# VHH binders against q88v07: the designs that were tried, part 2

Target 1, 377 residues: q88v07
Amino acid sequence: MAQSIVEAPIRVDTSRKIIHVDMDAFYASIEEREHPAYKTQPLVIAHDPRQTGGRGVVTTANYVARQFGVHSAMPAAKALELCPTAVFKTPNFPLYREVSAQIHRIFHEYTEMIEPIAFDEAYLDVTTNKKHIHSAVELAHRLQQEIWHQTHLTCSTGISYNKFIAKLASDYRKPAGVTIVLPQDAEPFLLREPIEKFRGVGKKTVPKMHDLGIKTGQDLYAQSELDLIKQFGKLGYILYRRVRGSDDRPVEYLRERKSIGKERTFGPFLQSTTEVNTHLKAIAKLVAASMQSHQRHGKTLVLKLRYGDFVTITKRRTFGEFIPNDAALFEQYAEEIFEEVVDDHFNSGIRLLGITLTGLAPLAFENLTLPLYPNDN

## First folded at step 5 (VHH)

Design b19
Fold by ESMFold2, look of step 7:
Structure b19 (fold): chain B 377 residues (1-377), chain A 124 residues (1-124)
Amino acid sequence: as target 1 above (377 residues)
Amino acid sequence: DVQLVESGGGLVQPGGSLRLSCVASGFTFSRYAMGWVRQAPGKGLEWVSDISRGGWTGYADSVKGRFAISRDNAKNTLYLQMNRLKPEDTAVYYCATGLSRYYDSPTLEYFDHAGQGTQVTVSS
């Protein structure tokens, strides 16, 4: 027979400091900030079902509306049935995106290891941080204080050694909570959790779990790995590890673009400064549009030119401030650099021009509704 | 920018097969969970399948046993092998990436990028 399967202990890496940040009732809190009278009214963030023919889904509701049983993801028509006096406010996603961007700029003061999940939710890896704060609890409190100071919004944070536990911890003290789960506390914490708190265990899965006698983390812990995989496949494999405090997923971020640029090759070669400036104008328009569409700005503009004899010049200008995404400004800087570097090789003509922005940073984090998920609007 | 380009759709008779491909660019493909979602005419969005960065797969009940998702990280390409196709599989199929990687979930719960889609039509 072949080599037998050897069951090895699951290894638990406890070396990281992970913070999960969850903004408290985000959309509703923003609307209450903008219109304080909402604080004492039942407010539901959704398209008004009286205007949509009963369609739409609640994105969130304020505390007053929640007392009537209104919650996120319920049909807007049901919310109206439960609370006929509710104010329905159509989501102002542009505003929510702007506030989220403001909050993310605060995150970036502490770490670049930021994984946005939604406008109101992110993971931060603060194992090291830009302010050299030794305590993750202190860092979480500073984040909460600065967010409140700048936005008058509160958030709840969970701190642990992995993403799974940090996210669960952020739910334990709301609003404005800071909850830490240390490695020695992880198992008791996870064993007490209702099975519904484990991600992937939703309305479809909960009845099956209950039929198998699995109502809590303790019940889940008692199951064999083989049984969980048989019953739940990949989810079973994952849950077996999660309930044992194992989650090695890194805090993920999209690959940061290092540069955005456009270049053109010419035949016939450009023979005059007038021709060069005409094409730099066109290229600058393309680069400015690309920078804006990627939601980036940059501190360095790079001109690339190649003469007909293949001599290539790349020259850059770095600015103290981010360059506005303005085609005329990109054109101006590119033309200035061209005049500074052009030499007698121009006699062979210009075969290539390029404009590139580097030193990039985000204008805002994207947390957009994809075209596949209908927007309430 | 992030680009997801689907191909391989078309017209097929019931019981036939198609293989969809999605070529990804503008991000580190191997770091993200990937998935397929579809939209039938006049219907809402439906999650079809996903695959984690580590190769874990999930399937909607309606396609389990008939569809197989895979990825080739060296080629930045996601695949969906669709077998024993039914008229009910008629839809635009989108390649997507999103939040399932954040929650270590077998399903995508949030999408922040998707392609333009490829039409699959099962009829005759």
Scores: ipSAE 0.000, ipTM 0.139, lowest interface PAE 18.6, mean pLDDT 81
Fold by OpenDDE, look of step 7:
Structure b19 (fold): chain B 377 residues (1-377), chain A 124 residues (1-124)
Amino acid sequence: as target 1 above (377 residues)
Amino acid sequence: DVQLVESGGGLVQPGGSLRLSCVASGFTFSRYAMGWVRQAPGKGLEWVSDISRGGWTGYADSVKGRFAISRDNAKNTLYLQMNRLKPEDTAVYYCATGLSRYYDSPTLEYFDHAGQGTQVTVSS
């Protein structure tokens, strides 16, 4: 008699009202706003691969470019191949940051419970809010209208009782969409989602999942917790709960963190300097996103590396001014530090890389008065 | 336009040596890490070696101690000195930028740009 391990019912907290706000093609939309001619052209926000030796990654693309198959995180060279008529625009992070700050100011009018994810994304806990609006849907609509009014940009919103579902919901109806997933609708909603949409499922995980017959939330739901843990470790544990609608993560509002950083451990060890740069780029992106979400900037960048032989190097570079929250800049500085500190221990490979910002201060939302575009009368 | 032009390949006997060159144009050579990859007949693309902007080098285990990568930024040229060549080194060798082997288990699947390659054949 195989004792049916009665899997203890997963407790699901449905008491919260969470809004995930995602700006629609944020960087591209800003560029289109600044240059209306781009609206009719395939616009790719990336360094022009023709100028960078074929290097570059697409940050985002407008809807015209997306029709050609261009998407975020695509190599810029591939984007050019797919769309030879594409206009490549180098990211203007100062502008994007300014616009992001403006949007965040709008968020703050509604709630202090804001967790920025990126320049263009944030979680809002509006269970209680400054406007005393009971309906999260109404609040989301007002928010969208206010954002449009002030910035002439659109956002999509997902509304649910936790961060995981709210984020999935915001992606469901773009652009300028509002998607609400009530507790009773959570299971059907999640079961239909492709596994690629589940947070934590990366490019390496997808093939393995597919090999195991896990392609959708429904497939995932059919798996035992033990099997998922066996196959995917901690991620399996998390996914077992997520597909069942459980996410107890709070909307983290900015506690004064002394430092913001990300580290990655490697197996196998990195033996390529190119690989090191690639991973530093990825880490820099994560750190930049985190810095933005916390609305902090730092004066000091710290590179941490650990060799295969466990020798660890930590090097700090302090700047006279706050470092702009630019992933490319973080990458550059990290790479420069790496070149300065790397030694013969590199022969043993690299098992860990980390980038950390310290000397944090709140981003002074300098009222960068966006030059009011003169009304072309 | 980014151009990478490889040269120096050829036929050599086992134990022999070759020196590959790659001339880069269309970008600021000194600002990029460069590397070599190879593709043997019937096999996938394999990472061989790379060199950082500052001159730090990495090597695949299969070529470690036998190959030496170097660069001349003034000439926009990447080099690969190949010593003690083995039949297993037979491949088309490509000069490349943006190399990553981390995403694929056995073979390199990602690079930003590569040249047309130069054939290296090691045979008795």
Scores: ipSAE 0.023, ipTM 0.529, lowest interface PAE 3.9, mean pLDDT 87

## First folded at step 8 (VHH)

Design m1
Fold by OpenDDE, look of step 9:
Structure m1 (fold): chain B 377 residues (1-377), chain A 124 residues (1-124)
Amino acid sequence: as target 1 above (377 residues)
Amino acid sequence: DVQLVESGGGLVQPGGSLRLSCVASGFTFSSYAMGWVRQAPGKGLEWVSDISSGGWTGYADSVKGRFAISRDNAKNTLYLQMNRLKPEDTAVYYCATGLVRYYDSPTLEYFDHAGQGTQVTVSS
């Protein structure tokens, strides 16, 4: 009699109000703002492949160009093939960064609980907020208006009770959209989503999932936790909970805490997970050594990665206890975070990896009782 | 001040067609999503269709395949082509900005501005 392991119902915290903000075609929109003539043309943010010998990757494209099938991380030469009339604009990252900073200043007017994902994306926890706005919908709308007023740029927002669903929601009604997924709507919403939309499901995982008949949230939901763990390890564990609407990850906001970290820039860009792991290992060793040298330990590990297209992701994991100054442990956590945050921008390669420890405290000096007394042999 | 002025409503027989127009002023029309909502007698406001600033279109299931939303940014005008009209389409139709709806629901949660509406009556 196989004891049906009654899978304990997954507890879902629905108490939070989370807004995911995603700027619409951010770089392209900035360029259109600066050059209104681009609004009526297919605009591709990339080096012109005609000038680079066919080299280059699309950072982003405006919605006109997207109608031709142009998308981020596409080879620039392919974009030209799809859209011969496309205007190629070399990225102006200093400008983009400045605009991003301006947008973040706007976020801070509403809440201090901000987790930046990229220049164009952030999570806001607005369960409590500086404006005392009870409705997350109203807040999102005001936020969009303020962003427009100050920057003349549009954003899409996803509103839900956790980060995972809020992010999915923000993609649903682009551009300049607002999508709300209430707790009661979470299951239907997630079940309809293609598996490719689930965070952590990368290009390598999708084929395996498809082979297993997992194409949608519905298919994923039908899988047992054990089977998912067997097939996908920790990712399986996570996905089992995500498809059931569970995401207990807090919106991580930067506390002005002293941090110790190491970053490495790559040329050429990293193109494989194997390479990423190799370099994360190396970085972790350096960080561990630094932590030891400073006699500090930290509670939070931060992974920073920058893609070839300059999209930068920073993800934090805070632990209940101080993380031991162990390079292997840092590596493990960094790899886990990487698998969680990696997305299609990986197609452009990785140009920077960084591991940083925050929430630092002095290591308790283990009193090395130096045996004072030389044994008189 | 934001102004939305709807037109094009009227009396039509079942199976007929109407084209609604909404002229917008007082804001940068091209930068905002626009939509149509309707209110039938004795019913609440129902989302009909919307179009993003980038041209993404959505339709309620009840009108999908029959209605087409479009916009002319040069004219600050929103359109709704309504084909194969049914008696159940009888309502006051409003042009609106800042539409917020729940996922995959015709129920409106919020809208920023709406016009005075135009009456559409489908009756044999």
Scores: ipSAE 0.000, ipTM 0.255, lowest interface PAE 10.4, mean pLDDT 88
Fold by ESMFold2, look of step 8:
Structure m1 (fold): chain B 377 residues (1-377), chain A 124 residues (1-124)
Amino acid sequence: as target 1 above (377 residues)
Amino acid sequence: DVQLVESGGGLVQPGGSLRLSCVASGFTFSSYAMGWVRQAPGKGLEWVSDISSGGWTGYADSVKGRFAISRDNAKNTLYLQMNRLKPEDTAVYYCATGLVRYYDSPTLEYFDHAGQGTQVTVSS
């Protein structure tokens, strides 16, 4: 006879109200806002592969382009092959950052508990909130309305008692959706989800699950915890809990930015100090603008270089005082460090240069600078 | 798949010599810098030496003048001649590519690939 071991019940905390906010096709929607003609054209946010010699990766695409099979992270040359009539628009990250900042200012009117995931995505813990709005659904609608009024952009929201379900809910109805999954609805909702919607179940894992007859949350739920751990290790332990509606991860609102940097990859490789200094000047301008737009300054400047033969050298230079956000100073320091560290591997050329600021702190008394765009240099 | 196979380690008296070899496969050897890294007991990874695709060499201060790195691109083989060995040279030696090192630290930051390592022990 088998000995039974009493297992502790899985604890499901349903006391929190979590909203996941996902901006609808964010970069493409911003470009469509700026140039409405894009709304009826296949639009791909990427460097034009005809101008890069076939290089580059799609950042995102509008809905028209997606109908041709274009998606984020694919090679831009492949996107051109799939949709020869596509308009390629170079990403305007300074603009996207400004719009994201505007949206986050709206979030801060409602809660201090905000976890940014990307420019277009955040978790909000609204269990309590600054507006004393009792209904998370009402709060989500007010967020959507305020975002629309200020930016003319739409977002989709998912609401539940944890981050996992809130994220799944936000994907359920796009664009401009509000989806709530109440505790009593969580299990039916999770059971019908395809297994690839579960975090950690990616392209390598999906075939293994399908071979085991696991295609949906229902199939996953039917598995024993021990079987899932044997087959998938820690992922199995996590998935057993997720499909049962358990996710205690907090909204991580106290996370601080630790570094700001920019780097460029070169083809053809840089062959001279003059070429290097020219590009360090350009990179320094981008870093200085980024530091200023984030309202930070730093005590440490880091140069990164990679030679054509793939040796990578990094060197930090720490100062006693914060470095002014001055592109000329960043360039000067980066050039000095380059001369200090460069060696005979330079005969293979330079394939990558990067400048990063670390040791960050907020600027004090420096609130007069307007945002910069890359083409204003 | 990238493979790096070291050989030539062993036990040697102080002042002795060893020659390490590393046979590489699964990539275009002649296009990549190669290097040797080592790990002494209870210590982190230490950069020992590297050699560029064009044959330019670099050495850690602790081994300069005693060790010589070389490569034979026709045989896809990297070598490390170690002379005047000291007890401080005792370590597992790894053949590596894609080295990422700090300019001014003995601690290696990273590498893309390394072999299984070969033990070098310098003792009486």
Scores: ipSAE 0.012, ipTM 0.545, lowest interface PAE 9.0, mean pLDDT 84

Design m6
Fold by OpenDDE, look of step 8:
Structure m6 (fold): chain B 377 residues (1-377), chain A 124 residues (1-124)
Amino acid sequence: as target 1 above (377 residues)
Amino acid sequence: DVQLVESGGGLVQPGGSLRLSCVASGFTFSSYVMGWVRQAPGKGLEWVSDISSGGWTGYADSVKGRFAISRDNAKNTLYLQMNRLKPEDTAVYYCATGLSRYYDSPTLEYFDHAGQGTQVTVSS
């Protein structure tokens, strides 16, 4: 008697109000704002392939260019082929960052529960908010209006009870759209979505899913949890729940951490430079990972050390530019500072080491695109 | 024509309970958000509670934990169970609806129609 593993019903928390905000063609829209003549022309945000020997990748394109089939992550040369009349504009990341910061300031007027995804995207938990606006829809409209008023840019919003569905919803109607998916609407909404729209389903996963007959949310829903886990591992586990409307991930709001750092206390005390360097390397890795997870970079690195006799030294080094989120660099700088500040108290050993980054700012798109946009000729 | 008819109001002592009802007609009740607003003497309209077509509920902080909103779509009826009533709950209570499930307008009015109201008086 095959014990029908009664699949325990997936508990779905529908208590939250989540808004996903997505700026419409963000970089292109900013350029159009600065140069209104671009509004009637195909605009591609990329280095001009004619000037780069055919190198470059499309960051984004305006809606006119998109009509020709131009899309993000497309080779710039291909974009030129598709749209020979396209205007290529080199990305102005400083401007984009400034505008993004302005938009985020607007978000902060409504809630502190903000999870930035990119310069042009964020999750807002507005279950409770500073304006005491009960309707998430009303709040979304107000956000759109205020953003327009201050920046002359449009955004699309998705509203639902979790991040997964809210994000899908924001993509449903663009530009300047507001899409709400209520709990009772979640199932039909998800079942109709192509599998490519499900977060975690990448270019490598899509063919495998299609081979298995999984093309839509409906197809995915028909799969057993065990089969999905067998085929896709952890992703299968997640997708089984997502297609059923479950996403318990909180909106991760970073209190404007003025600093990101890690400290380690030692027992026994460190007594050699070799030991110190070994531990600085480990701490640097943790800090780099944390910086990356928070999508922040910093201008100042702070080394903290405490000797066995409790004498504490804190030394900071500020750089003219943001420090890349590279563990090796953090280690190097920490070691350099250590060598500079170490004194006779080292005879008592070291009981604490810490590396902290301050002067934090959101990572620029250019820092994130390096691995994503290989200079594919 | 949209009609909302409230009932269930009255005089009650502090700590008492009332259940308000609102019967809706003239629209597809099950498709729209419903809610309650109140107006105390000398004060403006205050939002009390709402419920979406799918059952999402919201409450003002002043009534949270004391009031419960519910709906019966088969009866086109909205309810407000009011427990542990306080003198400050004294007001005319209005049943309200938003007649648009999908708001395409940048000017969102959350409620666009209300009934005639029912008087709730909490007094010793």
Scores: ipSAE 0.012, ipTM 0.300, lowest interface PAE 8.7, mean pLDDT 87
Fold by ESMFold2, look of step 18:
Structure m6 (fold): chain B 377 residues (1-377), chain A 124 residues (1-124)
Amino acid sequence: as target 1 above (377 residues)
Amino acid sequence: DVQLVESGGGLVQPGGSLRLSCVASGFTFSSYVMGWVRQAPGKGLEWVSDISSGGWTGYADSVKGRFAISRDNAKNTLYLQMNRLKPEDTAVYYCATGLSRYYDSPTLEYFDHAGQGTQVTVSS
């Protein structure tokens, strides 16, 4: 019989514990903290539309103003229309930045795997954590309590096994909410969500989705992968997986990093160029693997060496193009730099060698693979 | 058999324009998503743009506003208009499609067929 078309299985990795932290009405809450009288008034963080000739966009609003229908990203003039008694406060971004930095210092007490999204929003991977707290729910409560203790601000958290669901969960109960979506609850949760909550379905996409009868995750789930790709291309491919609870994106904590490097110290000290090159080869392998695992490449390679007498040399070489994540190339460049900079201090031996990549950028095609076949000719 | 043949590459000065073409054969062109991927020297593949069978287009942030993808289903041809070219656009550009989903060996990869590529070089 003719072989039927089959759908390949979608893998859903449920091993991670991801927390999405969303500060409650962040800018407005800071202003209320500074001036408590704002707590009983509708407060809109935006340039006053009466002064701007009606131009401008709401950054955020306190919960009093939200009861009048004021939302982030709406025109400030519309916010004034909805709530004529609102106080408009020009954003104090330097203050908001400082408070955000304070909150991030709190995050770092629990994990180093932090992906900032905005001043008021971050993902944390707490699959393992510095406090050895097994329960992600307990960890989220402790974070909320510490943030409140230090800043007098509340946040809402969403907890699940991937970034997509964690972000959706954090919006479920506000303010000061903790919402968990367990793997067994993920599908029902996703199926009931409005389609506009799905990342990538923005204002120009929503009308097309609705015209196709797709208003919720349930409607999206019912679509074939082929139909979604025909209608939406890559977005369709992604959404098919998201609505089935699949999102393997890592928490991108290296987004804040300026470099990736490895170094070794030696005892006894290295005494020859042959020994140095042997260890540069090993270090280059570690750096290349680390660059690839973090999905980054860099334009600058830095050699660090320290002699037995503690004299330290750091020398970098910048290339016109990103350096391939190839251990042999990293080794070659590091060896070239070593020969350029080594001097009589080598008589005391080498106590430390390091290779570091800087000028980092993401690799392209995070999830794209293209096979090449003999008939390409 | 499936063929994707790119053309229109070349050497151009920064700020210049090129139009890439891809002639497709061996499948029903109008039914499939088509796209462009590129590979800069020493780099991995980068998705540039795609266009669905219904005409929905997507672009990488690095090319939005400068590149325009289109298709002519009557000629089985995919196009990429590249304007205001920059040195960082230098790459081999591949015409690509995702065909295996429609055959007996489905894959979850977005694109699974590509042509031989056409070189685009942007230099002074």
Scores: ipSAE 0.011, ipTM 0.455, lowest interface PAE 9.4, mean pLDDT 83

